# VHH binders against Jacalin-related lectin 10 (JAL10): the designs that were tried, part 6

Target 1, 292 residues: Jacalin-related lectin 10 (JAL10), of Arabidopsis thaliana (Mouse-ear cress) (q8gwi7)
Amino acid sequence: QKLDAIGGKGGKQWDDGADHDNVAKVYIRGGLEGIQYIKFDYVKDGKTIDASIHGVSGSGFTQTFEIDYQNSEYIVSVDGYYDKSGTMQALEFKTNLKTSEVIGYPKGTTKFSLGGVNGKMVIGFHGSAGKVLNSIGAYLTTAPPTKSQLVGGLTGGEPWDDGSNYDGVKKISVTYISTLIRSINVDYEKDGQVVTRYHGMKNGDTEEFVIDYPNEYLISVEGTYNILPDDNVLVIRSLIFKTSKGRISPTYGFVSGTKFVLESQGNAIVGFYGRDGGAFDAIGVYFSPIPS

## First folded at step 20 (VHH; from l3 with R106T)

Design b14
Fold by ESMFold2, fold request of step 22:
Structure b14 (fold): chain B 292 residues (1-292), chain A 120 residues (1-120)
Amino acid sequence: as target 1 above (292 residues)
Amino acid sequence: QGQLVESGGGLVQPGGSLRLSCADAGFTFDKYAMAWYRQAPGKERELVAFIYRGGSTEYADFVKGRFTISRDNAKSTLYLQMNSLKPEDTAMYYCARGEKDYYGYTMDVWGQGTRVTVSA
């Protein structure tokens, strides 16, 4: 998604493009005459890309704002301040984790906000600049999924991870017996196709929980884990699923031990990970923002 | 393959007690996990109480300390002591047994059930 540049007329158009995974660092030189230049370092395939300076270099001090992209920080919005002469006078950057100082002198200017779209992040900038920065626009993309904690038996069984690169969950099939969960079978949607992943053992009763994706999203996985008597192993004992339409699955398995809830406000579940072996040992999820 | 026969059901008033028994005609009663299930009209069968081969017990949340499962391996008999009965406990009660199957027990032999009716 390309947001049009906002600010004053004038200067030459510049465009860093949208072919980036994130922004790594912002360099800004501001003063009483306005923002003299701006420069962005981007990230692409794990490599930092040193883009061009937009504006002119001069004597003075360049302020910087670093984005901790390796720890899932990203820019969500930029506040800008431009005057009637067409000069960008101040900028303020906001990430999902922090806000920069206001760089420059915003008095007597028109304020605007660029971005701030729920669930989106900035991956590129464009605008216009001459002797000063005149205008700035942005490219947005969907922010990356986040990972829940892993719950259940953290050392038993073998790890598995479906990843987070699915569009959503269409169906969960749970196989269980009277005292524990045996397996899950997840039908994901990816690019209009169903991708099925299963984890655990198939011996038991199997029930399906169908989600009307994309009109309905999986938002919560709840359940319990406990030591299984006689086997003496810490495993998932029960599961409950909830959707964005307020639907709640039956309780699968047997409620016993420590309750867990894997959910995140404003997010859908788009992937699972966990551990399984002779039993269904542990479960975790990936969250992604729900489209507005 | 043994046969499970439940007994001890009947009509009781709320707050009353019943003791259910389940006799197993099998040769090796002590190798099984045992359980009581119930099925109310129009509802699915649900686990009430489970007793593991090693003697550990687990109960459904709705039991709330009111029921006690026990077994007597010498008599090949499973019991369910039901106290403080409520109208919601009205159901057909079944005993079941199962052998170890991977982790946990798969219940594969069932009795025909004994009816419990709790009415005000």
Scores: ipSAE 0.666, ipTM 0.868, lowest interface PAE 1.1, mean pLDDT 89
Fold by ESMFold2, last read:
Structure b14 (fold): chain B 292 residues (1-292), chain A 120 residues (1-120)
Amino acid sequence: as target 1 above (292 residues)
Amino acid sequence: QGQLVESGGGLVQPGGSLRLSCADAGFTFDKYAMAWYRQAPGKERELVAFIYRGGSTEYADFVKGRFTISRDNAKSTLYLQMNSLKPEDTAMYYCARGEKDYYGYTMDVWGQGTRVTVSA
């Protein structure tokens, strides 16, 4: 998704394109005369890509802003400040984790915001520049799925991970007995097809919770974990699911011990991971922005 | 059936108490988990209280410290002390025996039930 450049007229058009996974670093040379140039280092397939300098390089001091892309930091928006002559005077970058200082001198300027679309991230920039930066635009994409913390018994059983490369969840089947969860069975949608994943033991009572994807999304997994008496293992004891339409599943299993809630505002659950063995030891999820 | 026999049910006023018993001479209780379940009209059977083979106990949230499960393994008798009874506690109450099944217990022997009625 290409956002039109905003700012003053003038300068020559430049375009770094959208074929990047993330932005690694921003380089800005600014001063009383305005922002003289901007440069972005991008990430593609785990490697940094040095893009062109946009503007002119002169004597002076270059300011930089690092994006910790290896720890899932990404740019969500840019505030810009341009004056009546069409010169970009200041920029401020915002990520999902932090905000840069305002770089440059914003007094007496027109402010604008570029991006800030919920669930989107910046993967490229374009604009215009001559002796100074005149305008800036952006390319947006859906922000990457995020991984919840793992809850439950973190040392028992064997790990499993469905990943986050699914469009959504269509159905969850839960097998349980009176005192604990035995297994889950998840039907995902991927490119219009159902993909099914099984985790745990099938001995017990099985109930299904159907989600009307894509008209409805799974948004929350809640429940409890506790030591299971006699077996003396820390395991998931109960589960509850909630959807974007306000539907709430029955409580599966038995409420006992520490309550957990795996949810993220504005996001759907698109994948599961966890641990299982003789019981269902632990659960975690992947979140992705709800598509529009 | 044939091996577990509940007793102590009856009619009680709200706020009252009952003590349910479950007995069997066919086996010793110390090898098993034991539990009380209930089933109200039009409802599914639900776990009320569970006593594990090792003696630990767990209770459904809806009893909120009003009920106490206990057992006397020497007498092969299971008890449920029910205090502060409410109309919504009206149900058939079942004793059940649990056998170890990988992790946890599968209930494999059930009583015929004893009726508890709490008058509104």
Scores: ipSAE 0.677, ipTM 0.873, lowest interface PAE 1.1, mean pLDDT 89
Fold by OpenDDE, fold request of step 22:
Structure b14 (fold): chain B 292 residues (1-292), chain A 120 residues (1-120)
Amino acid sequence: as target 1 above (292 residues)
Amino acid sequence: QGQLVESGGGLVQPGGSLRLSCADAGFTFDKYAMAWYRQAPGKERELVAFIYRGGSTEYADFVKGRFTISRDNAKSTLYLQMNSLKPEDTAMYYCARGEKDYYGYTMDVWGQGTRVTVSA
């Protein structure tokens, strides 16, 4: 997706293209007369690619903004100011994790926002520049899912991973006994089809939590983990699920030990991973932006 | 397989105390985990307290130190000492016995219950 350039009409056109996986670093040289140049380091196939500067290297001050692309950080939007002459005066970059300082001098008369589309990330820029940066546009792509931390018993049982290649969760079936979780069964939606994955032992009482996908999304997994007496193993003891519509599941299992919450604002859970070995040892999730 | 028989329920005022007992007529009481459950009108049955075979105990969040589960293996009897009772504790209380099932215990024997009513 190409977003039109915002700003003035002056300068020569530049275009870094959309054939990148992420942006790794932003360079901006700001001066009293406006942003003198902008430069991006991109990511392609796990490698950083240096792009050319757009503008001129004047007597201004250069600031940098680094994006931790290796930890699933990406630019979601760019805010800025330009003046009546169509010169960019200041820019601010927002990622899914943090916000940059305002770079340049925010003395422009017109404020704008580029990007900010749910579920999208910036992978390239285009615009115009001469002696100063005149305009800036962006290329967007679908943001990748992010992996949560694994919580619970991290050394017991065997690892499993459903991955993140699903559109959403339609149903979770939880099997539990007296004081612990035995297993989860997850019905995923993938390309209009239901895919079911099973994890853990199936012996016990089973209850279902149904999510009205695509009108409703699973957004949170909460629960507790604790050492199970007599067996002396650290396992998941209880689970609670929450949806985008504010529905909360019953508490499954037995609340005991350390509480955890797996949730990411603006994102839905689209996959599970964990550990099990007779008991349900550990749980983690994959987050993906909820479509607009 | 033995039968579980609860006793000790009754009517008490808020802040009062009760001691529930559960007699197991079965053999090998010390090989089982035991638990107390309760069911209030219109609500699902919920675990109140659990005592493992090894003697460890766990309690539901709403207990908040008010109840104590214990067992006398010599008498094949389970107890629930309930102090500082509240109206919301009103329920039928059930005793359950569980056998080891891989990790944890599965409750497979239940009593008929004893009624606890907390009211001013």
Scores: ipSAE 0.796, ipTM 0.939, lowest interface PAE 0.6, mean pLDDT 95
Fold by ESMFold2, look of step 20:
Structure b14 (fold): chain B 292 residues (1-292), chain A 120 residues (1-120)
Amino acid sequence: as target 1 above (292 residues)
Amino acid sequence: QGQLVESGGGLVQPGGSLRLSCADAGFTFDKYAMAWYRQAPGKERELVAFIYRGGSTEYADFVKGRFTISRDNAKSTLYLQMNSLKPEDTAMYYCARGEKDYYGYTMDVWGQGTRVTVSA
């Protein structure tokens, strides 16, 4: 998705393109005359790619802003400030993890925000520049899946991880007894095929929660965890699931202890991870943006 | 070999109280978890209260604060004190014995039930 450049009319058009996986680093030289130039280092196939300097290169100091792309940081939005003459006076970059300092002198007359689209990240820039940066636009793509925090007993049992490389969840089967969850069985869709992953023990009562994928998405896993009396282990005690159509599963297991909610606005659950052993110790999920 | 026998059910006005008992002379209770379940007409059986072998108790949210589970191991008797009864508490009430099953307890012996009716 290409966002049109915003700012002044002057300068020569430039376009770094959209054939990148991420942005690695931003270089900006700002001054009293405005943003003098901007340059981006991009990432493609694990390698950095230097783009051209846009604006006037000269003596002086350049401010930089690094994106920790190897740890799933990416640019979400850019705030820009341009003046009456069409000169970009300041920029501020926001990632999913941090915000840059305001670079330049934002006492301009017009502020705008570039990006900030739910579930999207910036992978390229374009704009216009001459003696200064005049305008800036962006290319957006769907942000990669993100991993929730793990909830429940964080040291008991053994870890497992289904990963996030699934198209969606079609069915969850929960096996439980009176006081705890025994297992889950997840049917994923991958490339038109059902892929099933099973975690835990099979003894107990089993119930299914069917999701009408792709017309309906799993968006929430909720439940409780508590120390199980007599066994003295911290484990998942109950589970409940919610879909994009507002459907809510029965509560599986037994409500006891600390409540948790694993959900993320605008995202579907596309994978599970957790811990299990003699009990179902812990659960976490992967989120991926719902297509729009 | 032993059989659990519930007693103490009956007809009660809303806001009233009942005390259910469950006994079995065939075994001592101290090796087991014990529980009360209920089944309302047209509904599935559901856990009401659980008392662990070590004495800890847990209650379903719908009865929290109104019911108390207890046991007397010397008398091999399980109790459910039911206060502030509501029409929705109308059900057959069953006691059950739980045998340790690695983690948690598997219910392996059930009583025949005692009826509680909250009406009028």
Scores: ipSAE 0.660, ipTM 0.869, lowest interface PAE 1.1, mean pLDDT 89

## First folded at step 21 (VHH)

Design e13 (from b14 with F27R)
Fold by ESMFold2, look of step 21:
Structure e13 (fold): chain B 292 residues (1-292), chain A 120 residues (1-120)
Amino acid sequence: as target 1 above (292 residues)
Amino acid sequence: QGQLVESGGGLVQPGGSLRLSCADAGRTFDKYAMAWYRQAPGKERELVAFIYRGGSTEYADFVKGRFTISRDNAKSTLYLQMNSLKPEDTAMYYCARGEKDYYGYTMDVWGQGTRVTVSA
């Protein structure tokens, strides 16, 4: 999706295109004369791409802003500041992890925001420039899911991974006994269909936690892990689920040991991974931005 | 596989103490995990304290060190010492025993319960 350029009139149009996976680095020369040029390094198939300078290439110092794309950082929005002469005077970049400094001098300008569309990231830019940057637009794509840390017994049992290619979670069934979690059964939605994944042992009491997807999203998995007496294994002992509507499940299992919380602001849980064997050893989740 | 018989319930004032007992007429008492559960009116049954076959103990958070589970294998008896009792401890208290079920224990024999009432 292409967002129209915003800013002053003037300059010649430039367009880096949308055939990129991410942005790696931003180069800006921002002085009292305005932003004299901008340049982006993009990522494509794991390689950086050196795009053209937009504006005037001259002597002096360039400010930079790096995006840690290998650790799931990406640009979500850009604030821009342009003046009546059609000159972009300042820019500020926001990622899912941090905000850049304001680069340039925004005083006496018109401010705008580019992007900030829920669940989207910037993969390309376009705009207009001559001796200065005049306007800037963006290309957006759906941001990828991210993976939580794994919590619980990290060496016991065998790994499993449902992946993150689901639209959301419709139901979680938890089988437990008085002292530990035995299994989970997750009903995902994918393209209007229910996909079910089961992990763990069958013996115990089963309770269901139904989520009114897509009107409601799973947003948090909490619980505890501890050594289980007599068995001497580190396993998940209890689970609690929370939704976007403020609903909280019962506590399944038995609260014992180290508390964990798997949640990420603005995201729903769309997949699970973990470890199981004779017990339910460990759990982790995949997050995806909640659509607005 | 015998019956479990609880005793020691009654009416106490807040801050008081009670000692519950659970006699197991079955053989091989020392091969079972044992536990106390409770059920207040209109609520689900909940685990209060658990004593594993190996002797380790675990307690629900809501007792916060006020209760002590113990067992006497020679007498085939389970105990719950309840101190600093509060009105919210009012419930029917059940003894249960269970066999090892791969990881953990499945509680498969239950007593009929003993009533604890905590009121001024």
Scores: ipSAE 0.622, ipTM 0.858, lowest interface PAE 1.3, mean pLDDT 90
Fold by ESMFold2, last read:
Structure e13 (fold): chain B 292 residues (1-292), chain A 120 residues (1-120)
Amino acid sequence: as target 1 above (292 residues)
Amino acid sequence: QGQLVESGGGLVQPGGSLRLSCADAGRTFDKYAMAWYRQAPGKERELVAFIYRGGSTEYADFVKGRFTISRDNAKSTLYLQMNSLKPEDTAMYYCARGEKDYYGYTMDVWGQGTRVTVSA
């Protein structure tokens, strides 16, 4: 997706293109007459690509803003400030993790925001520049799936991980006894096929929570974890599932101890990971943006 | 051997109290976890309170603070002290006992129940 350049008229058009996986670093030189140049280092196939300077090259102080792309940081939006002459006077970059300083002098200018589209990240820029930066636009792509924190007993049982390479969740079956979750069984959809993954013990009472994928998405896993008395292990004690249509499952298991919520606004759950052994020790999820 | 017999149910006004008892004729009472469950008409049976073999107790959120589960191993008797009763507490109340099953306890012996009715 290409977002049109925003800012003032003037300068020569430039275009870094969209054939990148991420942005690694931003270089900006600002002065009394505006943003004098901008340069982006991009990432392609795990390697950085040095791009051209847009604007005037020269001596002076250049500010930089680094994106920790190896740890899933990416640019979400850019705030810009341009004046009546068509000069970009200041920029501010926002990632999924942090916000840059405002670079330049925003007083007396028109502010705009570029990007900020739910579930999208910036992979390229374009714009116009001459002796100063005049306008800036962006290329967006779908952000990669993200992994939640793991909740529950972090040392018991053995780890398991279904991954995030599924289209969505169609059904979750929970097996339990009076005070303990025994297992989950997850039916995923992948390319029109059902893929099933089972984690835990099969003995107990089983209930199903069916999701009308793709018309409905799993969006939240909530519950509690606590020490299980007599056994003295920290485990998941209860689970609740919620969907994009506002449906809420029964509470499975027994509410006891520390509450947790695994959800991310605008995202569906597309995978699970966790720990299990003789007990269902811990649970985590993968999030992926919901379309539109 | 292994029959559980509940008693102490009855009709009570809102805000009132009842004490339920559950007698177990078995010789190994101290080796079980014990619990109280309830079932209102047309509803699923639900856990009210659980007392572990080691003496720890847990309560459903809807009854926490109003009810106290306890056991007397010498008398092979389980109790539920119910205070501040509400109409929503109206149900058949069952005691259950169970043995360790990997982690946790499987409840495998149940009483016939005692009726609690909270009017108005």
Scores: ipSAE 0.643, ipTM 0.858, lowest interface PAE 1.1, mean pLDDT 89
Fold by OpenDDE, look of step 21:
Structure e13 (fold): chain B 292 residues (1-292), chain A 120 residues (1-120)
Amino acid sequence: as target 1 above (292 residues)
Amino acid sequence: QGQLVESGGGLVQPGGSLRLSCADAGRTFDKYAMAWYRQAPGKERELVAFIYRGGSTEYADFVKGRFTISRDNAKSTLYLQMNSLKPEDTAMYYCARGEKDYYGYTMDVWGQGTRVTVSA
């Protein structure tokens, strides 16, 4: 998705393109006359690549804004200020994790916002520049899912990972016995098809929690984990699921030990990972923005 | 597999106490985990208290220290001491015996239950 450039009409057009996976670093040289140049380091295939400066290197000062792309940080939006002459005076970058300082001098300027689309991230920029930066636009793509922490027994059993390449969760089947969760089966939606993944032992009582995808999303996994006596292993003891419609599943298993909540505001659970070894040892999820 | 026989149920006033017993006719009582379940009218059966083979105990949240599960392996008997009983504790109480099943225990033998009624 290409967002039109915002700002003045002057300068020569520049375009870094959209063939990137993320933005790693922003360089801005500001001066009293406006932003002299902007430069981006992009990420492609796990490597950082340098782009050209857009503008000129004058007598101003250079500030940088680093994005922790390796930890799933990405630019969500850019706010800016440009004056009547069409010169960009200041910029502020917002990521999913933090906000930069206002870089430049926001004096006598028109304020704008670029981006801010739910579920999207910036992967490239375009605009115009001459002796100063005149305008800036952006390329957006779908923001990647984020991985939650793993909760429960972190060393027992064997790891499994369904990944995040699903559109949503349609059904969860929980198998449990008296005091612990034994397994989960997850029906995912992927490209209009149902994909089922099984994890854990299947012996026990099984109950299903159906989610009305795409009208409803799984948004929260709660539960407890505790040492299982006699076996002396840390395992998931209970689970509760919540949806975007406010539905709450029954409590599966036995409430015992430490409580946990896996949820992310504005995001849906689109995948599971964890550990199992005869018991359901640990659970984690992948979060993805809920489509607007 | 043996038979479990509950006893000790009855009518009690709120705040009262009861002691339930579960006799296991089997001779290998110490090899099993034991549990008390209850089922109130119109509700699902729920775990009340669990005692593992090793002797560890766990209780449902609603117990809140009011009940104590214990076992006498020599007598092949399971107990549930219930104090500070409430009307909401009214239910059929079942004893269950569980065998080791990978990790954890699967309850596979059940008693016929003993009725507990808490009413003013």
Scores: ipSAE 0.754, ipTM 0.913, lowest interface PAE 0.6, mean pLDDT 95
Fold by ESMFold2, last read:
Structure e13 (fold): chain B 292 residues (1-292), chain A 120 residues (1-120)
Amino acid sequence: as target 1 above (292 residues)
Amino acid sequence: QGQLVESGGGLVQPGGSLRLSCADAGRTFDKYAMAWYRQAPGKERELVAFIYRGGSTEYADFVKGRFTISRDNAKSTLYLQMNSLKPEDTAMYYCARGEKDYYGYTMDVWGQGTRVTVSA
């Protein structure tokens, strides 16, 4: 998705393109008369790409803003400030983790925001520049899935991981007894096909929670974990699921111990990971932006 | 195997107390986890209190310190002391026992229940 450049009409068009996985670093040289140039380092296939300078160097200092792309940081939006002469006077970059300082001098200018589309990240920039930066636009793509923290017994059982490469969750079957969770069975959709993954022990009462995918999304997994008496292991004791339509499952298992909530605003759950052995020790999820 | 027989239910005023008993004629009472469940009309059966083979206890949140589960292995009897009773405690109360089943206990023997009614 290409967002049109915003700002003044002067300068010559430039375009870094969209064939990048992320932005690694922003270089901005400001001066008394505005933003003199901008330069971006991009990421492609794990390697940084050093793009061209847009604008010209003059008096002033080059400021930089680094994006920790290796740890899932990405640019979400840019605020820009341009004046009546068509000169970009200030910029401010926002990521999913932090906000840059305002670079430049925004007084007496028109403010705009570029990007800020839920679930999208910036992977490229374009614009216009001459003696100064005049306008800036962006290329957006869907942000990658993110992995929740793992909750429950972090040392018991063996790890398992369904991954995040599913379109959504269609059904969760929970097997439980009066005091704990035994297993989950997850039906995912991938490319129109159902993919089923089972984790845990079979014995107990099994209940299904059906999700009307793609009209409804799984958005929350909540529950409790605690030491199980006699066995003396830290395990998942209860689970509750919630959907984008406000539906809430029954509480499966038994509420005991530390409460947890795995959810992320604007995201659906698209995968599970965890630990199990003789018990259902721990659970975590993958989040992906809900399509709009 | 074994039959669980509950007793001690009845009609009680709000704020009152009852003591439920559950007798087990089996020879191996001390090898089981024991529990009390309840079922109100139109509701699902729910765990009230659980006593593990090792003696640890757990209670549903609605108990709020009002009930105490205990067992006397010499008498093969499970108890539920119910204090500060409320109208919402009105239900059939069942005892259950279970053996270890991987981790935790699967309750596999149930009593017939004893009725508790809390009414002014």
Scores: ipSAE 0.680, ipTM 0.879, lowest interface PAE 1.0, mean pLDDT 90

